VHH binders against RCC1 domain-containing protein 1 (RCCD1). Designs and how they scored, part 12

Target 1, 376 residues: RCC1 domain-containing protein 1 (RCCD1), of Homo sapiens (Human) (a6ned2)
Amino acid sequence: MAEERPGAWFGFGFCGFGQELGSGRGRQVHSPSPLRAGVDICRVSASWSYTAFVTRGGRLELSGSASGAAGRCKDAWASEGLLAVLRAGPGPEALLQVWAAESALRGEPLWAQNVVPEAEGEDDPAGEAQAGRLPLLPCARAYVSPRAPFYRPLAPELRARQLELGAEHALLLDAAGQVFSWGGGRHGQLGHGTLEAELEPRLLEALQGLVMAEVAAGGWHSVCVSETGDIYIWGWNESGQLALPTRNLAEDGETVAREATELNEDGSQVKRTGGAEDGAPAPFIAVQPFPALLDLPMGSDAVKASCGSRHTAVVTRTGELYTWGWGKYGQLGHEDTTSLDRPRRVEYFVDKQLQVKAVTCGPWNTYVYAVEKGKS
Below, E stands for the ipSAE of ESMFold2; O stands for the ipSAE of OpenDDE; V2 stands for 0.75 times the mean of E and O plus 0.25 times the DockQ between their complexes.

## First folded at step 2 (VHH)

Design a2 (framework vhh_7sr4_2; at its last look DockQ between E and O 0.26; V2 from the best seeds 0.00; counts 0 for: pae E 6.2 > 2)
Fold by OpenDDE, look of step 2:
Structure a2 (fold): chain B 376 residues (1-376), chain A 121 residues (1-121)
Amino acid sequence: as target 1 above (376 residues)
Amino acid sequence: EVKLVESGGGLVQPGGSLRLSCAASGFTFSSYAMGWYRQTPGKQRDLVADIYSGGSTKYGDSVKGRFTISRDNTKNTVYLQMNSLKPEDTAVYYCARVEYDRWTGESYDYWGQGTQVTVSS
């Protein structure tokens, strides 16, 4: 069994508050940078102003606007104002704590509850302890909310496997691979074909008959990955986060093209007679209220997805990372700050012969776990 | 009440220097990012520079290398050192407090009255 070389975490995007994204003193990192060497990070949860790192040894460390450390941590979920921490108890019970982000994990938590962990499921080969990923609680009967009440029950009938929270909405994946959504719907992020809010989990009928393997929720957009590797995406497309044409990027591209044409030194106004081929301007999509099928370049299968506020990241079966959407802070990892309305492969990992295994997006940054490709 | 008061504007020759100051009151100054904007008649207000609570700075492209933003938390004041001034820098300069939206980006929620900077021979 080829000893899988220990992987490393990488980060890129916004770090204006000193969030650890690797090496650099700037407000932003435009290319993937390795996090501190020697730290065995198993979980990353990024809020806007700070990031929570959990080590395999159970140490939680905060980086950014929030500081602090804690031991015996199994999982952590970072929100801007609140930090949820799942801690190992003295017995079989786990302790769920909610801390103020500014507390530096000192003093007393704002809220705490004992949770009975479900039996240790089979170790995900990626070493991610199958302990119910916060915000979903281990018993899958409740989830942690970033707002009071911090404990929210789920109907047992939902058989929740995964839960992702956007800015105003929730996506739930059940054991059968069905997707439910609820919350705000004004940007089409619920996927029901309407812009109406849903107070209770509603089944996405558009995905009926398909088996989903993963869900991701951004600010106001949603992503599903099927077991077959298909990507379904819906919601807000202001910044191209759905990989659909957006007006905002078209206008920026024309402005940059105009400015670049004026700066040619030799005074020759190459009037690019852009032949107005009468092609009907491709319709710009601002809101996609139904799941749309998204094809990756070269027909690659997706296996993982994560969403920021206005960007999307997808890991392929071959271990490639694709990103698109809002890129203002370099959160797409393409060595620039351009926004994209099409999937683009992050070449850093290819060039370094790294296989991407996991991705997690904060609102304005991206963290990636990658391993060295075994020399065949 | 949040108050921002700009000072230090005036008339200067091309190549000259000015230092703008913005005195802040009515809030915990050290907890907020501060910024300078400038506006000319008939045009949009543009970012000149901002400085985060942690000291990180950002500059508009047109002023990079010439302007320096700094802050003194003990005096609740943000400064803009403007060197190598050009006629194109002529504008009303505004001090602003930055408020962050974690989802949509940065915004400025409070503005000073502005100070006129004129660069003319």
Scores: ipSAE 0.195, ipTM 0.575, lowest interface PAE 1.7, mean pLDDT 85
Fold by ESMFold2, look of step 2:
Structure a2 (fold): chain B 376 residues (1-376), chain A 121 residues (1-121)
Amino acid sequence: as target 1 above (376 residues)
Amino acid sequence: EVKLVESGGGLVQPGGSLRLSCAASGFTFSSYAMGWYRQTPGKQRDLVADIYSGGSTKYGDSVKGRFTISRDNTKNTVYLQMNSLKPEDTAVYYCARVEYDRWTGESYDYWGQGTQVTVSS
């Protein structure tokens, strides 16, 4: 018979502006909590102070510093200053609207344009195999930027299928599984081995020969997941968001006035703390400007990733969720406010017999879609 | 200088009601989230209620359904209506301006001096 697969969204972490995260209680949620029971949410997009929820029926609802609702919405993408909304139009065209976040859905948008989906006869097989999501436009010929000009063309030969924006950079995944990055690079978040900014999309040479299936961009770090389930991660690691040794671990119990900085063979920035040389220096990695391979515990294969400002979340092929990085709002989902520089499974979903299917991080919170485990 | 001045505390019997007020000055009141917090001896300050610039509210678990936070941006004042009071609601109640650093994720609050609420038969 047709499966009744109850799925639900769960939220945890920062909700200090009244964003709904499960129960929405207090200023933070430390364990996953189900949210909006009975609502068929197909997109969650969270910014610092508000979250956008889109249902399969086309309803957009805002929670947090912004509130309101609208219909006929196919997709939404939230940034702190701007809300992008893709609405259904009368024909094959859709309407892209960009709203100032503080007055979103009230009055007039800052900007609006009719957009068309990518032509079916390009490279697509029959069916619907390759639709992207905002900020990448359906035509894959442009994306929405939180900074003017809001409409940013992309060269058609890039053949983009996914685009993610961090605080100062962009990651693009193309149809062949290659990754491009551009924007600010001062924290190594571009993955080219330097800290220089890039004005135009630049191929990540370090990933040549590998086929990537997913990209994620955080505040100042980057992640991609290969089709074989390997995780590559780079950028800023001040809070352990790369799952590499952090300053706090390296400095535990030893405080000194001076610091030594070195570069690894892969260009990553390694720092050591040590006063008098009467003990071994404790290495930590502040910046990783080249993709680094990351193994999950027990060798689990990754299938999806998402990043907040200083934390990372990964979904495995078997439906487990791992989180790491800055956790002071409980956005890691471990019933505490501990930050981690190593991946840790979120036990809530295992304990509840749930399989995680999707994760979307806001800057300081985490939203997860999960279904009941053990049903065929 | 940011100033938050609470008033309206006092002694009340169980099941009774009390309304706290917080007069704010020294900042653009309408731009900030405001809250009420309470401190019981030997414990950290707990969230009672927050109200955000967009009008949404949050409540602590033990007060949901009994307390109501509201704000009047024209009078720079935040209110806390407390109904069905219980002895465990006895605490010093603080008004706060809630502020978060978007870039670091750090949070910080500015506190008033507090007003005592005592619920006793």
Scores: ipSAE 0.022, ipTM 0.453, lowest interface PAE 6.2, mean pLDDT 82
ESMFold2 (binder alone), look of step 2: mean pLDDT 81; pTM 0.795

## First folded at step 4 (VHH)

Design n01 (framework vhh_7sr4_2)
Fold by ESMFold2-Fast, scan of step 4:
Structure n01 (fold): chain B 376 residues (1-376), chain A 122 residues (1-122)
Amino acid sequence: as target 1 above (376 residues)
Amino acid sequence: EVKLVESGGGLVQPGGSLRLSCAASGFTFSSYAMGWYRQTPGKQRDLVADIYSGGSTKYGDSVKGRFTISRDNTKNTVYLQMNSLKPEDTAVYYCARVEYRDWYTGESYDYWGQGTQVTVSS
C-alpha cells in the first residue's frame, strides 16, 4: 500500500478541568483538535477530570485535575479515583505503581508491586495490539482495579488477552477470542440476558462460535468487535450509546414528565414518556441485556472500539471513525453538541485526508490517533 | 434563571491573599455542589476547588494547603480564600454550579459566572 505519513493525536469533548484537548478556551471542544504537535504520544488513558499521556520515550504527563510528569513509564491507566502506572526497571521486571489520582506522581504511591512480564516483545504502537495493556497486567494473570484490593488475580484457567473495566463491570477477551463478563449487571451490561450481578468471570454464551478481536467497556454498556469486523453491543441505552432508538435528546427543558417501563420478551426495557398536546412520544430501548449485532453505514468493517460513560466510538478497517451516544459536550466530534442514537462518521478526519488508527474515550471526551494518507 | 456573579479579584503581591465570592441565584443553592475554576491566557480551564452540598471539599494539586473553599447556604454564596499567592496563580477565576457528582456522568457545569481576574505580580 501507499506509505503512511507521521501521525498525530486529536482530542474533543469535555475539558472543564483543563484536560489537553487541543487549542481553545472553555470547557468543551466540539471538533477534533490536534494535540501537542511534535510530541510522540503512544498511549492515552482518560478519566473524566484528567488524562494520562505516555510518550514513546517513556515520559508520562498528566493533564487536567491531576498534573505532573514521570519518566521510565511503559503504560498508564487513568480512573477517577486512582492512576496506575507501569514503570520500566533495570531488570526484566516492571514496577506497577498505584497513586490516588488527586496526589498522582507525588510522594509515595498507595501501593506498588513488581510484575514479571509475560514475554519480552516489541513495543506496541498505540492501538495496534491492545492485548496485555493496563488494566490487564503484563503477566496476564491479574488486573489492576480502581477499588481496593488493587491487585486482582484471574482464575488460573483464564488465558486473558484483553481486559476492560466499566463503572461496575469488567470484560475479558481470552486468547481463543471468547468474551467473559462479571460485576454489576443492573443495566444489562454483562450481556447474559439478565440484570443479575456475577461475582466471577462468566462466558458470554451468546457469542460462542464467533472469534472476538476486541472488547470495550463503557460506564454501563459493552462492545466487542469480531475478527471479521462485526460489532456486538449491549447494556444501557438511555443516551443512545448502543445505537438503538432512544428518547429525543434535545437540550430544551431538562424534563421528562412521566415514564412507563415495559419489558420485551427478550428482556429489553422499553420506556414511554408522558406526552403533551403537541406530539405523541415514541417508544425507546433503555436496556439491552444481551449482545445485539450493529451494522455500520455502507457495510464498513470495524477493527477498534472504545466507550465513554455514555458514548461509543468505532474505527473501521478503512480508517474512518464513527461515534454516537451522548453529545452534550462535543465528545462525538461532529462540530455540535447533538446526541445521536445512530453511528455517524466523523467528517473531520475524512476532510483532512486522515486515516484513523486508534481511539480512546474518556467518560466525556474522545482521543483519536490518525495518520495522513499520502498528501493532506 | 440561574445567575453566578464573581467578585473579589484584583492585583496582589506574591505572598499576598485574596478572597473571592460568588453570589448565586435562581436555584436551590444548598442542593448543589459549587466549584472554582481558573483559566490562563491560551490554556484550558482547570480545577481550583470544589465544595459539595454536604460541605466536603476537593482541591487542585497546585493550590492544596494554600486555598480554602467554603460556602454559606444562608447567603447563597461560595467563597475562595487564596493565601500565599504565587505569580503562577494569575488567571481569570470562574465560579460554577455542579449538576451531579458521579464519575459515570462526571461533573457537569451548566452555569458559569462572568469570571474575575486575579493578577499576582511584584
Scores: ipSAE 0.000, ipTM 0.136, lowest interface PAE 17.8, mean pLDDT 80

Design n02 (framework vhh_7sr4_2)
Fold by ESMFold2-Fast, scan of step 4:
Structure n02 (fold): chain B 376 residues (1-376), chain A 122 residues (1-122)
Amino acid sequence: as target 1 above (376 residues)
Amino acid sequence: EVKLVESGGGLVQPGGSLRLSCAASGFTFSSYAMGWYRQTPGKQRDLVADITSGGSTKYGDSVKGRFTISRDNTKNTVYLQMNSLKPEDTAVYYCARVEYDRYWEGESYDYWGQGTQVTVSS
């Protein structure tokens, strides 16, 4: 331990399978809770039922429906069906291993392959704690997919620096700050203005001329953050995860709807409940098929974003955390289970004089890395 | 008009076995994931086991290897076979209909049964 205090990871949201989120609270944690003291966690990747933690010493630990530990681990990516682990090799090669989640770190992996990093440069040895790099492989020429074939090459002309996977779609950020999307589009999550699927990476023309610094994929929504701190968000909004007006969140049940769907000029879908003349409720936006500019309260600049299945989290340049979307399991961190269709600051970190540096969402939970103000 | 009716609970000695059943009606059973949860007085409900529409299963750590969840889509019934029962397994067991997000498997527990008491003693 140096002269400065290191940061700590916090968790909140769903933990019904015993995920490390302040275990002992049953199925849910509604307010940020410090993770186990003394464990130097540098990466977190969460599935709905288990979480993978990577330490700075290279140890991987699984918590929840999957359990176990492994050494010489550089990165891990948790999905419900599979766990991908990147391990240090004796040479310049790293070993990628993919396990079925049910038998993770036991016996033989489903698939394994040596991966070489991009031709020699030097890695930045002074990096801070990060959420992780997978599913993009360190060679930046391929990514790992939860469905066979597990190894998916990228076209040589794509210079990927970040790749994120949603339920049915993918987002890629290239070295020039351009965003590409492909996969399923029926919820507008590709951002091309249609609901059609794309079989290959397609450039988001709506973002041309802007330089993006980060992308994040949720279950069926998408986010990117520009180098100047602007947020663009699109896709599915039935839970308010786009911070666009949605259905009355107090009635958060799935029902057979007698609803009319109307398209706006920009292709967004506006739904209304049936029952004309009987106090018709206000319209809400169910699908946003083009990137929409989102303003945070107080005009704050964004630097990091992460998405769960139905919620969104954004870190500001000043170290504040904003969350919104579906909140039933406490994954928004506001000490309640209320869903929100607008960004709200997580007051816990402000009250504790903590500066948020990273956020990683699982489908129904949220993990946050924070440091004491002025100690970063 | 969804209805879940649990049965099969009772009193057993440590090391004994019980099989719980949950009869479902009012929805297309084969299209939904189903789960078993348990609750001890003063504590929150904990996941015991889940089974997807396709038959994939997940278990809580404390019951893995001892309990088996299964389903019969022709009978609209989900089962929990409990072996090697311990006093710590004493709880009210609840059946639930689970709605899962496709890829990220986010969940919503939209219907619960009334519960069935399991007591493991002496």
Scores: ipSAE 0.000, ipTM 0.194, lowest interface PAE 13.2, mean pLDDT 81

Design n03 (framework vhh_7sr4_2)
Fold by ESMFold2-Fast, scan of step 4:
Structure n03 (fold): chain B 376 residues (1-376), chain A 121 residues (1-121)
Amino acid sequence: as target 1 above (376 residues)
Amino acid sequence: EVKLVESGGGLVQPGGSLRLSCAASGFTFSSYAMGWYRQTPGKQRDLVADITSGGSTKYGDSVKGRFTISRDNTKNTVYLQMNSLKPEDTAVYYCAADTYDRWEGDAYDYWGQGTQVTVSS
């Protein structure tokens, strides 16, 4: 009859606004730290200054620059300017409510709309049950945008399964495992081989013939994971978030060397500093405009990915967590503030005999769900 | 090499207007948050305004309603439009670029050399 929980949520990274993971510990958490016991969290959505937690019991709690709680919540999506919440009604309909983040859950929302969930879906062994989470609406025919117009319809032909938003771009995964991208492309984040913006969803032809299981959007980079556990990554890399060679991170911002940009055969933008008189300077990749295959150390298969503004986190089939990219606030979880341009395993979970099951990044922090390793 | 170069400062009478510009080079401008800070002799640098890569803005209480920050990612430039200038606005104005580090006050990743604004009759 004891209340046994198989797992717990952990947080690390930036918490300077009082976000849950750092209450009473200052502005940064450099090692995975357990969140409060007794909260059955099933959804975490983090903006730069606040985090939204949804429990299995339907309670929404805000932590950080926004505070408050609400009941009968199915989902929540936090952005800098807006909080979107999906509330359960007494019938099959859900109520979508959108608040200005600064006045979240207080008074009247900025906008509200009844949403009809997808009909049927009770029996789907392929995992189409639980289809769609914010910002994709349950009807899979529209999504919520942080910029007006807030309600954005999708063509029914897309048959969206997952939609993720970066700072300027969108990624969509369809029911067949195809990936579409649109929005700003100046950092190669759309993956089409150009830096041009796309106003409408465009199919990522470089990934055709492969079946994707998940997409993740960072500030200016993109990730997808195939059904077979392969990682494809593209976009901006000046913080090392693509796990491609970048500038000497210890000297970033202090360089006075001449910079030159070259294009590789795959269209990658390669920059190098220094003259011939300095010897052979190491090149670095600033932009990767096509999906690049990324191998994890030890040949591990990926099952989950999540991106912050400038960092990347991946969960393996065996329950290990790898992080890389910009580390200034400790969001990589390696007990330091060092940025990395290659995947590194978060040893905390290995040392504590924990198996990682989920990861969700905010712009500068990381939330992880892990369970104890049992006999079976 | 990262460079931030401010321009547009000068001497103006109370009630006048100035537009400051900050030209950025050596980094991917559109990915960085940009800010304007000011410093008077004997005082700490104070936030005037900041703008995220996405265009969200924040202002210091003393300048709200009078100053407007904007950015042009095609020109790698951030602007500060200053209206209804007061003698209290006299300061050296600094352009700053950061990886969303606006909560650390003076802990921006990159700073310009500053431009003098003097409001006097």
Scores: ipSAE 0.000, ipTM 0.282, lowest interface PAE 14.1, mean pLDDT 80

Design n04 (framework vhh_7sr4_2)
Fold by ESMFold2-Fast, scan of step 4:
Structure n04 (fold): chain B 376 residues (1-376), chain A 121 residues (1-121)
Amino acid sequence: as target 1 above (376 residues)
Amino acid sequence: EVKLVESGGGLVQPGGSLRLSCAASGFTFSDYAMGWYRQTPGKQRDLVADITSGGSTKYGDSVKGRFTISRDNTKNTVYLQMNSLKPEDTAVYYCARDEYDRFSGEYYDYWGQGTQVTVSS
């Protein structure tokens, strides 16, 4: 396709269990650091204490509090208590295996089921884009849950394209670009304007008429990116992870009210909900129960998003990475441990002349795939 | 109010041992994971050991095999037994309480004031 150059994976943030495939790193990595064994990694799924890496050749490698390797792996999804692995089965079917995380890839899995890959005659027409990534199963008719029952059917009317799980909630993107949410709502993470839980997928009415391309679920917040590159964000904001003003920002005495009304260092401003032109400070926001539009500095279009438990990362069309939220383990990648309630560009990739292509957050760390910039 | 009070720090010779204690109050101790962290001047705070509510333990690479974390739920106390101490173990040691979120794991949102451990001849 394009004249793509070979890339590399980088990790930063919490790595107190050695989960970032790097030896000699401390408990925290404050700047993006190349992964030692990252030469052929194509997928990363991170729990707080271990990480699952899948290579282009189909090898699964676990690093951190869980360790081991397995072959013929198509995908993996890491959670605190469970590891889900999608493997090549004895026939044309894929084999879904669910392991207890502490005994992952050792002995027998807790549960296993054959899953059929996409076939013609299904509701989805041949040639439609379907990014089959766990926890959504490749058939798009069920997903893997961290709670029993582990296999959860989706209603036949839902044409799922992407499904992401937070700590207490779920987000689903359908083939038409509509977003559904369900699960726990106590932190506003469902986006329906209430704090009530939903037992079944519920359409986000506030996003109707817009076409979404991506969804991302954090611990207690939610993000979606439209086909036109706009970011919508909602949920819990105690750490500034929504890029809305918060009171719990600075131990060094800087305040959110000052951040809300001033220009950033490059001369641009981040637009905030409730901003006043008279210079009055914006209200501190702990919970945002409806999707809020977020503008990146310099009017950049977003193409990818990923969320940790209390931080957010977004990749732009031009290959820049922006991060914000809770930063105490260095997971924002700004060479410090300062939390931010506004998007800030990760200068490491700019300085190294790298174009960011992918981002995947664990609860307390961040993994980035970047390629060398070629002459345009 | 959540309170964590560390004790047991001090000056010890290389190869010696110390036992740190952390007395917890203001929450149901048995429901939470507890951890020990350390910080040297000019360096980041580093995980030493943690213990889950169920008693499962994890250690930082530099202390594995030398340090042992344990808890006594009847006394609301978490302990760190430090053996074969080295000069590089010199640091302020902090007790922390974790909040379990069931999928993303623990986050350390409550800290003690710290206790100084100095390993010197």
Scores: ipSAE 0.000, ipTM 0.149, lowest interface PAE 18.0, mean pLDDT 79

Design n05 (framework vhh_7mjh_2)
Fold by ESMFold2-Fast, scan of step 4:
Structure n05 (fold): chain B 376 residues (1-376), chain A 121 residues (1-121)
Amino acid sequence: as target 1 above (376 residues)
Amino acid sequence: EVQLVESGGGLVQPGGSLRLSCAASGFTFSSYAMSWVRQAPGKGLEWIGRIYYSGSTSYNPSLKSLVTISRDNSKNTLYLQMNSLRAEDTATYYCARVEYDRWTGEAFDIWGQGTTVTVSS
């Protein structure tokens, strides 16, 4: 890969189980920290307690509550309950293996299935950093589910190119740039305007006529990015992860205080100082059941998105990273533990003259691939 | 104040056994799952195992044969029994509260100060 500029993976957020986010840290990393095995990693998939790293040479390495390594790996997908690994087979077929996360890569997998690559192109791009291959299988006819049955076929009419899973829902991007969703809907994460669950993929009518380039599923929220660089976001907003303003959400700055005005019974006003805890979001209104257009600061175009359980990360066309949502483990990368209900640029990469190329969120942490700016 | 206090650490000979305790206060202990986590000198944290409020346990497969987690809800106390200790078990041992929130999933929100176990001689 002589065409690529030198790059490295960075991590930040929760690492309490020993997930690789930077040596010498405790349970949290608040600013982007270089990873030991950064340059040869092409796939990162993170659960809350462990992370799976796949290298360009086909090595899988687990870091955190699950440990171990395996060879001949093309892809891996880490969830709380299970680890799915796609391995090169002896012939043209690939082997999908699924382990219980607690016993990952030990003995026999819970389940294994040969997978024939059909709709997936044989072309292997330049080996750029990967995000979101699994849980969609290479055949594009099925996906791996965290709950039995693990092999879930897709309707033959669906020409899937990307599939992402949240805690209770699924998002599918088809070859034409249309978005489908199904699963649990009680947090508005399906985007159909109701809180009802959908048992089968349902087309997002609100996005018809627009061509989407990418989808991302968080725990209970959803994001898609259009070919023109627009962001659409919907679902649960209890922590500000949709970048929708919440009433009384405090942004912790250096000794920043929020004042509230209350009326006494005689009609006089009382000023009250709010602390960080006074910024709790309004719980009964914290849902957005339709896709909402989100504008980034400075009118930046988005090209990639990834979601954690309660946070969102977006990469711009110019290589900047924006994060927002629940930040108490430092997963937003702003060198603090402040939660945000609006996008904020991660200044670390700007200050270090790095161009961000990929982002992958675990539930409580964030992994970023960045390269040195070639024009410097 | 919500807090966890570990105790029972100390010097143990290789092949020995040791039981650690974690005293919980400031919350309804019986309503939470609890975990044990350790940190060897100069290394990251390693999850040992979890016990639910029901008493059901889940362990790190690398450690399952060496440890047993139990709890006494009447005493607000969590225990870690360790057997066949080796030099590589030298670490600071922490207990942690598992906060299960339907909206956020599982997270370790409260940690103890730790108790040190040294396996030598």
Scores: ipSAE 0.000, ipTM 0.193, lowest interface PAE 18.0, mean pLDDT 78

